# VH-VL binders against q8mxu4: the designs that were tried, part 4

Target 1, 107 residues: q8mxu4
Amino acid sequence: MCDRDDCASIASRCTGETIICAFVESITPPKIRDKTGTYELKCPFAEGFTMEIGDLFLFHFVFDGSSEKCTRLTPIPKMLAMVYEKLLKDLRKAKKEGKMIISPTAN

## First folded at step 12 (VH-VL)

Design n01
Fold by ESMFold2, fold request of step 14:
Structure n01 (fold): chain C 107 residues (1-107), chain A 123 residues (1-123), chain B 107 residues (1-107)
Amino acid sequence: as target 1 above (107 residues)
Amino acid sequence: QVQLQESGPGLVKPSETLSLTCAVSGGSISSGYAWSWVRQPPGEGLEWIGFIYHSGSTNYNPSLQGRVTISRDNSKNTLYLQMNSLRAEDTAVYYCARDSGWYDFYSGYFDYWGEGTLVTVSS
Amino acid sequence: DIQMTQSPSSLSASVGDSVTITCQASQDIDNYLNWYQQKPGKAPELLIYYASRLETGVPSRFSGSGSGTDFTFTISSLEAEDAATYYCQQYDNLPLTFGQGTKVEIE
C-alpha cells in the first residue's frame, strides 16, 4: 500500500513512496499547495505534461534518504479536491485512534 | 509586496447600506487566491464576514442574515463589500484580507491584511 | 458554528519568560487552526497556520502545537515587542471563527 501525505507532512519525509493531492501554485520555482499549505518541490515537474497554475494532480513521490523523486503525475478533476481532502482527514483520524490505515486507490 | 487598503464612509445611519472598497496593490486580485472581509467591533474580537474565490464564487457568515454582498472589479484590482440594513451592532473596524483559498478551494488563513477602516452606525 | 475558547483571557509576564496560551474548539477541527498577533491600533498578523507551521518571517520563539480540540501557542522567551492580543482561528468548517483573544502584557 502506497502512503498518503499532504504538503505539511511531506516536508519531513525521508523514505518510502507517497501520494499528494495538490494544486500547482507556481511553475518556477515548482510549488504545490493544499489545505495544509505550500510545498516547494525538490524535483522538476515531470516532462511531457502541459501544466498550468491552478491544475490539480496526484503527485507520486519516491524518497531515497531524503532524495525526492516525482515519478508520476495523475490529473484530477478540480471538483474532487474536497473529496481527497476528506479522505486524508479520515486517514489522520484513523491513525491517531490506532485503527487500520485505509489507503484509497488513486491512479 | 501585496498591500491592501480599505476605504468608505466613517459614519452611517441605521437602516442605510454600507459600501466599502479594498484597493489591492503589489499583486493581482485575479491570482488564484481568495479574498475575505473580517470585522472587529471596538474593544471586541474578530468576526469573519465572507470571502470571494478566484472564480467569483462567494460565501458569507450566516450570522449576517443575507445582508452582505462581496464583489470585485479585476480591472481596478479592487474588492467591494456591501452590507444592507445597518444596525448599531455593525459598528466595527472592517478589514479586507488575502485568504489562503486557492482556485476555489481551501479557504482558511489570512496572510495579508488591510489597515482597517472604522465604520460607526449611529443616529 | 465551531466555538473557539482561549485561556487565559489575559496575562502579565516578564521579558525572558515562557508564555503559553491555549485554545479549545467545540468539536474536532483536525489541525486546521491558526494563530494571529494584534498590536493596539493595528491589523492582525498571521503567525502560525495549520496548528504548527510558522508563517515566513515569524521569529522562531513563536510555536504552536495540538490537534483535534486542544491547541497550545507558546512564546519561548518573551520580548517587549510581543505585548499584544493573540487570537486563534479555526478553518475546518465555515463560518470561519476566532477565539475571544488573550492579552499579553509585559511586567
Scores: ipSAE 0.773, ipTM 0.904, lowest interface PAE 0.9, mean pLDDT 90
Fold by OpenDDE, look of step 12:
Structure n01 (fold): chain C 107 residues (1-107), chain A 123 residues (1-123), chain B 107 residues (1-107)
Amino acid sequence: as target 1 above (107 residues)
Amino acid sequence: QVQLQESGPGLVKPSETLSLTCAVSGGSISSGYAWSWVRQPPGEGLEWIGFIYHSGSTNYNPSLQGRVTISRDNSKNTLYLQMNSLRAEDTAVYYCARDSGWYDFYSGYFDYWGEGTLVTVSS
Amino acid sequence: DIQMTQSPSSLSASVGDSVTITCQASQDIDNYLNWYQQKPGKAPELLIYYASRLETGVPSRFSGSGSGTDFTFTISSLEAEDAATYYCQQYDNLPLTFGQGTKVEIE
C-alpha cells in the first residue's frame, strides 16, 4: 500500500487521504519539512492563515492521483513534534497490518 | 549555497584540549537547521561526534564520554567544537556539517560538509 | 547503539558495470538510512537520504532501496569518477552511526 504520511511520500501521488505532521520551512514558495525531507506544496497556504517558518502543523491531504489538496491545517505545539511522529508511525504500522478502518476517501 | 570551513591547530599534545572552528557562509547558523561534527581517523570510517540544535541544545555521542562541547556564535556565524583530554586515537580529520534537523526536531542526514581539518595527537 | 554492517568491504569493477552495496542494521530503522560518497582526500557527499531519495544534483545512476534492516545501494552504470568509498548511515536513533564503508575501485 502507498505510504503518503510524510514529506518524501507526497510526490508519489497515490489516491486517498493522509495526515502529515511537518514544519513550515518556507512561506514563498510554500515548503514543509519533516524527518524524511522537504516538499514544495503545489497549492499555496490557505488565504488569511497566519503562519511562520518553524511552525508545526498537521496537514490533511487528499490525493486525486495528480496533486495534493490540503483540506485541513491544524497547528501543533512544537514540543509535541516527537509525539505526533510516533503517533503517525504507529498509524502506518496499524495500516500495514490491516488493523485500521478504511477511510471513505481511500481506494 | 551553504559552505563550511573547518580550522584548527593541526597538532595537539596528549591530554590537551582540542578547539576547532567552523565558519559558515551562504546561510545563517541561527537558521532552523541543526549542525553536526563528524570525524574520521586516517584510513578508517566515520564517527558522529554530536550536534547543536536551532535552540542551542546539544547532543553528543556517548562514546566520547563527556569530553565534547559544541557551541556557536551567531554574530560570527561560526560553529565550535571543544574536546578535552585528547588521546592518540583522537587523531582524525574533523568535519563540520549542516544537519537535516529542523527547529529541534530530529537529526539525520548531512547535506553540506566542510573540507575537513586534520588533527594529529602526538607528543 | 545501532550497528550498521556493509557488504562488501571492497570491490573492483569496470566502467559500465552495475555495482551493488548492501547495508544491514542491527535493528529496524524504518527508512531512516542515508548513503554517502567519499572520494580520496575529500569530504563525504550525500547521495541518498531516507533510503531511496536522491539528493538534488546527484546523477540518476545512483539509487537506494530497502527498509527495516536490509538496504541496498546501486550504481547502475559505473563511471570512472565513481571510484570512492561509500558509507551508509542510520538516523533512526541516537547516536547516529555509519557503516564501515565500501571501497569501490575501477579496473
Scores: ipSAE 0.653, ipTM 0.906, lowest interface PAE 0.9, mean pLDDT 91

## First folded at step 17 (VH-VL)

Design v04
Fold by OpenDDE, look of step 18:
Structure v04 (fold): chain C 107 residues (1-107), chain A 123 residues (1-123), chain B 107 residues (1-107)
Amino acid sequence: as target 1 above (107 residues)
Amino acid sequence: QVQLQESGPGLVKPSETLSLTCAVSGGSISSGYAWSWVRQPPGEGLEWIGFIYHSGSTNYNPSLQGRVTISRDNSKNTLYLQMNSLRAEDTAVYYCARDTGWYDYYTGYFDYWGEGTLVTVSS
Amino acid sequence: DIQMTQSPSSLSASVGDSVTITCQASQDIDNYLNWYQQKPGKAPELLIYYASRLETGVPSRFSGSGSGTDFTFTISSLEAEDAATYYCQQYDNLPLTFGQGTKVEIE
């Protein structure tokens, strides 16, 4: 398992799970964007779910070594974007320093 | 492909106001990206001036002491820079650039730049 | 403000040499660091974003590494066309700030 909690890193793909906070850049094709870059999803969004460009979501991804699967999608108020950015930054730092492991969180 | 082109007066007198334009093509200035101005004095490094977000909100470098106004005209797909009370040290090549920031969140990297326009402040 | 300190300010190397430039941030900026190339009389061009991501179309001889406060830019095999000034730039916090630049000359 590797840390893939941003759009720039998700393309590298590895086995495991991650949660990223990102904006919807495009619906068709499905693209998401964060501070690190953009990523075109390899799977469609969940059926019955509606979203607009500019919406903010938590994306729960599962990697099988070949592609990512979005298993959960949680809408997030845009005002909390900075909070999640800081949280993820801190978690990455902690992980790098061997202080903790980043784990998926249930919706 | 996004293209940016700066234009300005070239020469401005001290204490006067600088007005620059940046014509954007190959992409909409209201598409969700942020748009920045960056300047470079001759033979020196780069200084970020400020940017305008998707919503029209702006952020400026505090070093410019409130002398800067960045605006846009969506109908013309054009970015503007106004700088008041020009000084000799404001002599620089002024660049407009697209910031990969998205929908009023994140500032990012500058993936597209104009060729720049030289502004000389002299009596 | 976040200060970016590049080293060295200038260097001279021969074609085929490996060139390394460093950039140090005055505080932890995670991976929010970009590298630009500026040739004489031209606008800067993005080479590396988010510390290590190669911009589309950029030759693979260019690379970036590092996180936190210390970053490295490398040209694995210098070519004559690589004569330019290189800048690092942080986008972790406003105001956006650049390093002072590193002038690379070809012997």
Scores: ipSAE 0.724, ipTM 0.912, lowest interface PAE 0.7, mean pLDDT 92
Fold by ESMFold2, look of step 17:
Structure v04 (fold): chain C 107 residues (1-107), chain A 123 residues (1-123), chain B 107 residues (1-107)
Amino acid sequence: as target 1 above (107 residues)
Amino acid sequence: QVQLQESGPGLVKPSETLSLTCAVSGGSISSGYAWSWVRQPPGEGLEWIGFIYHSGSTNYNPSLQGRVTISRDNSKNTLYLQMNSLRAEDTAVYYCARDTGWYDYYTGYFDYWGEGTLVTVSS
Amino acid sequence: DIQMTQSPSSLSASVGDSVTITCQASQDIDNYLNWYQQKPGKAPELLIYYASRLETGVPSRFSGSGSGTDFTFTISSLEAEDAATYYCQQYDNLPLTFGQGTKVEIE
């Protein structure tokens, strides 16, 4: 199943698919960041994409026994960073109330 | 290692304007981080004054009632604080600090602090 | 404004003790809470960010937990060098606000 993570929660992930909305902090070494912190990718950014430090993406990850693969990057306008942060806050709140939301939109 | 150093007058009079400088070394002020001023009256707790984002956009603590201006000079790698209409309760140690906010969009935590400079407001 | 209330205001403990400080926010701040240590005459130093993430180089005896409105900071085995004042600080919403501090003394 495809979950939603942040830079803090993905550091401990070892299974499944997940999406992170984060800024590119560094290309070499590959690092991303959001309001929860910085995460250094264990895999390189996908080749064939033009990326700059400060770009905002949705990063799609697949994990298999702590093996990390970045399978898709979707560029998004930087001004939406706070919108996605609020969506993730709503998802975390729904999770604590026993509701599970697995898409970028929340009920 | 990023280093911050505050400087300015140690003693100022009520109703005057405080002007402080924060020199940054070991890193660029024009990075994606935000830069903040925080103060601490002697023997008291910490109060956030405000910050300046990567873009130059600012946010200030409303408790300071519009008396504050934060600015920067990227060519000198320097932050500035101006506070008008000083009062005795503005006596504090003033810190500059790097906020892990990113490209105008987040606030975070203060990962580097200056040593602080004591400003005393007294007649 | 989000008010941050720390408890206790001060405590005294022996080397080797486990000590706990609490921080309560006046509204739900998710996990957007930091803990700082401040020694006399020095600037505060970050220990914990995002409620529970240990900053690089911070000893593992320090830990944080909680979410929402109730947060806990623990020193698992107090050392003499831990005598300091500890502050929580929220970064969910502006203005950024700190707790009033907890002074930890070593007997």
Scores: ipSAE 0.533, ipTM 0.840, lowest interface PAE 1.8, mean pLDDT 87

## First folded at step 18 (VH-VL)

Design w01
Fold by ESMFold2, look of step 19:
Structure w01 (fold): chain C 107 residues (1-107), chain A 123 residues (1-123), chain B 107 residues (1-107)
Amino acid sequence: as target 1 above (107 residues)
Amino acid sequence: QVQLQESGPGLVKPSETLSLTCAVSGGSISSGYAWSWVRQPPGEGLEWIGFIYHSGSTNYNPSLQGRVTISRDNSKNTLYLQMNSLRAEDTAVYYCARDTGWYDYYSGYFDYWGEGTLVTVSS
Amino acid sequence: DIQMTQSPSSLSASVGDSVTITCQASQDIDNYLNWYQQKPGKAPELLIYYASRLETGVPSRFSGSGSGTDFTFTISSLEAEDAATYYCQQYDNLPLTFGQGTKVEIE
């Protein structure tokens, strides 16, 4: 299954697929924000995606070397922002302790 | 550049109500950020009082429960703090600060601070 | 409530010295830890957020490290204007809590 990142960790990613739950901070230049900080997107979104400042999304990224692609946006109700942040923390803690990784929708 | 300035009475009596204002300039309090009050007794450390969020919702330090109200007036770009039933231990410098939270999601680090205003509670 | 304990409570050092301050959280706070500088008679100023990320305009002689419960703040080459009290502050959970402060004096 694909990884999970935040605005702080995505900046150093070079390979693989990952998901970030973050707010839109700016459209031009495109910036997203979560509890760990901000990240300026380096990829154009697929045609048909729209973002407004303050929107919350799951951003699906695919990296080929240093090439960043945002392949999917999934709108998330803003009230769930802290729930997703806590789930990501739990996943990071489980990986650090060598426990089995549970899918995001399981907890 | 965002600037914050606190104001209010410097001297108040025990059991009275403290009312402070925080004037914000160089930015709008109705932006996506949250806004906070923090206090510091003379010669002591910092204590978080509470937030007011983008939506107008609030969260307070439980240690101050029942005594604190944070509010705002978007048309005046001003934040307010009211604290009831004052005691000598409420003597402190009171700061307002911008939390870097976004759309009712706090982040909890304060990137702009006011200059602070000293409030002395004395009979 | 998450208790934050700083060490030492005070120190004296000469211009050019390296200064280290530690901060311990009563529970795992991931990297949700900030450092502030408060110069005498002034408001606090954010230096570092998310344990190690330098705020815009902050000199590079300031740095932070650590995760979980143990955090370190370093001034790599002390300058006279660095005479101040330094506070750590956690933002993992509410209520937000600060360390007791570390007073740094120039000898």
Scores: ipSAE 0.507, ipTM 0.833, lowest interface PAE 1.8, mean pLDDT 86
Fold by OpenDDE, look of step 19:
Structure w01 (fold): chain C 107 residues (1-107), chain A 123 residues (1-123), chain B 107 residues (1-107)
Amino acid sequence: as target 1 above (107 residues)
Amino acid sequence: QVQLQESGPGLVKPSETLSLTCAVSGGSISSGYAWSWVRQPPGEGLEWIGFIYHSGSTNYNPSLQGRVTISRDNSKNTLYLQMNSLRAEDTAVYYCARDTGWYDYYSGYFDYWGEGTLVTVSS
Amino acid sequence: DIQMTQSPSSLSASVGDSVTITCQASQDIDNYLNWYQQKPGKAPELLIYYASRLETGVPSRFSGSGSGTDFTFTISSLEAEDAATYYCQQYDNLPLTFGQGTKVEIE
């Protein structure tokens, strides 16, 4: 029901998992940004993982109450940003229409 | 707190070229944000003119395509608008605004605006 | 281009009243809609972004809702200082386009 796949909405998610395509806005504090807004991550980026401001990633988040975990980071070439925006938009629409389920834990 | 301030000639003759500047303070124009120009004819609504991305790439409203050039000078932290072949219909208050678009990816919302500068096209 | 149609073009209301403005997009724009307030002789100011997100510093009496093609802007309890013209703006696709505006007058 609560489909949180963007920066503006992710803060309201309490359970399940989602994928967000977003840019790194800052590292300290850790913030990501997409077309919908900015979200400050609850946990810093993993040590040893190199990223720069402006890098584009797919973020896989898992939520359990007030806790969030970034389980996977996938670097995306910036030139594909619009492609992934459209993909996620289409995915969201498909989910809403009951045409697609990305995960049994997704809500 | 980002601040924007437009400046221009105020009066331009038909067929001449308009040149406007937008001085930006409180933030770098070379940051990841985009920067837009928006105009408003007297008593009318708002029209998006175009913007310049972080990389310097530009996008223009097709309604004005071919007449508009948006540029910037990072060293002066200044945004520019050039519009050719001015017509009476180009009379408007011209605003510069920060676009939350990020790193050439997308356009967002306009979170900071200048006060605007009136440009009147008249012979 | 995506056409944005606001309704009504103008309205008059008393202090304390609830005011509702609608904006209709010519196509599905998801939640990529913003609302601005423009007072006479002043530049527009952002009030709502991404359909329902309140910009920092904006009073809570302002709100936005909707998705797809139909959106609503609400002032829950009108104040004298709210006399202004309000605009919706889509940023789903270029060119960016605005509604024609709704002038709110205080009786």
Scores: ipSAE 0.720, ipTM 0.919, lowest interface PAE 0.8, mean pLDDT 92

## First folded at step 19 (VH-VL)

Design x02
Fold by ESMFold2, look of step 21:
Structure x02 (fold): chain C 107 residues (1-107), chain A 123 residues (1-123), chain B 107 residues (1-107)
Amino acid sequence: as target 1 above (107 residues)
Amino acid sequence: QVQLQESGPGLVKPSETLSLTCAVSGGSISSGYAWSWVRQPPGEGLEWIGFIYHSGSTNYNPSLQGRVTISRDNSKNTLYLQMNSLRAEDTAVYYCARDTGWYDYYYGYFDHWGEGTLVTVSS
Amino acid sequence: DIQMTQSPSSLSASVGDSVTITCQASQDIDNYLNWYQQKPGKAPELLIYYASRLETGVPSRFSGSGSGTDFTFTISSLEAEDAATYYCQQYDNLPLTFGQGTKVEIE
C-alpha cells in the first residue's frame, strides 16, 4: 500500500512511501507545486528526465526516518491535475470523518 | 522581487469604459502564473474581479462578467483591465496581483500585489 | 458564492497581547483559506495560505489554523506595526471571495 500526499502534507512526513501529483515549479533548486502550495525537494529528482518547468508528474517518495528519496517520476497529462486534486480532497474529507479511504487511480 | 504597478485615469464618467494597465517588472507575465485584478471601494472590503491564465484563458467574477475584459501583452510585460458601462459603485482602488495558478491550472492566493490606483466614477 | 464571515469586525489591543480573529465559510472549503494584512494606504499583503502555511518572510508570531468552515488567525504577541486590517479569503471555488475584514488597533 502506498499513501497519497500533497505539497503541504509531505513537509511533515517521516516514514513510508507516498505519491504526490504536482507541477515542476523550479529545477534549481528543485521545487514542486500543487493547489496546497510549494514544496522544495530535499533530494534531487529521481533521474535526469528531460523535464521542464510546468510539467506535471506523479512523484514517488520513500522515507526512511527523516531521509527523503524521490524514487520515480511518472509524467501525466496536465488535465489530470484537477482529477487528482479532487480525489485527494475527497480522501482528506474521508479521513477527517473516519471513513474508508478510496485509492486514487494511477496513470 | 516581482513588482506590479497599476495606472489609468483617476476620474471617469458614468457609462464610459475604464481602461487600466498593470506594468510588471522583476519577472515575466509569461512565467506560468495567473494574474488577477481585485478592487476595493473606499472604506470597504476586497472584491475579486477576475484572472488571466498563462495561456490567455480568463475567468471573471459572475457579478461583473458582462462588463469586464482582462487581457495581456507579453511583449510589453503588461496586463490590462477593461470595464464597460461604469457606474458610481465602480469607484474603487483597483489592484493587479500575481495569482498562484500555474500553467493554466489551479488558482487562488495572491502573493504579490500592485500599489493600486484609485478610480472615481462621477458625473 | 461562498460567503466568508469574520469576527470581530474590529478590536483594540496592547503591544504584547495575543490577538485572535475568526473566519467562517458558508460551506466546507477544505483548507483553501488565506489571510492578508492591509495597512492604511497600502495594498494587501499575503501572510498565510492553505489555512496554516506561513508565506516566506512573514514573522512567526503570525499563525493560522482550522479546516472545513471554521478558521482562526492568531498574532501571538502583538507588535506596533501589526495595526492593520486583516482579511480572510477562500480559494476552494470561483469566484474567489474575501471576508469583510477585521481592523486591529493598538491601544
Scores: ipSAE 0.727, ipTM 0.889, lowest interface PAE 1.0, mean pLDDT 89
Fold by OpenDDE, look of step 21:
Structure x02 (fold): chain C 107 residues (1-107), chain A 123 residues (1-123), chain B 107 residues (1-107)
Amino acid sequence: as target 1 above (107 residues)
Amino acid sequence: QVQLQESGPGLVKPSETLSLTCAVSGGSISSGYAWSWVRQPPGEGLEWIGFIYHSGSTNYNPSLQGRVTISRDNSKNTLYLQMNSLRAEDTAVYYCARDTGWYDYYYGYFDHWGEGTLVTVSS
Amino acid sequence: DIQMTQSPSSLSASVGDSVTITCQASQDIDNYLNWYQQKPGKAPELLIYYASRLETGVPSRFSGSGSGTDFTFTISSLEAEDAATYYCQQYDNLPLTFGQGTKVEIE
């Protein structure tokens, strides 16, 4: 199982899907930041999509080995940043402890 | 690259108030991140004092019993530390550092440090 | 507060030796642990962040591992310039806390 649900770990991702909650650090180039570090996005934003530095999003990624697809961006109120930090931390812990059934599309 | 430089009085009497300044260069304190103060008594370990986000929001170490105020001046790109009711045990090298914290909610590691300034509390 | 306990408090080793320092957290801090090097009369310097990520410009002989409560910092081949005090630091929760430090002396 690969750890790929944060900025520091996404570069070493395996196949499957993941969700990262992160702030937008820059638009050009597109970089996101969370508690673990920064990551430069490999997929461009859709035309007409409005994003500002400091916005918080859930980034849904699908990995097929060496490439990534950003399939969905969900804006999150900034006040929920710590909530999602804990949620993702708990999810990671549960996965490591084998307390969750891992979807075939989310390894 | 970002650089930080602390400055202070060097010597302060007990019960008086400490005022320190941290000049930041190579980056704006209002562009992001959190900016922390950390101290180290002579021959001892490190203690986090608190930080201020680029937004102005602050967090302090409860161990300091509400004696600390961290502020900033964006126009001067400068951080400030105020500590009241100084005691002998407050003698330490005081560092300012950049924390990778972001937008009032994250905090992390200190990737840039000042050289530190020694503050001695003595009558 | 989260207490960080380092071991050992001090050690002496020769150039070329492998050096290992451990850090134990009083509770699960996931991977939110950093390692710093402080040379005499100098400010601390970041070496490792997020348990195992090498800071830019830091020599590859430095490494970190661990997750949860137990962490390890390793210098694979000690150099004379590595004489310093090393600190672990957690950023899982406020207040931010450091280990008591490990002084590394070169024989």
Scores: ipSAE 0.581, ipTM 0.900, lowest interface PAE 1.3, mean pLDDT 91

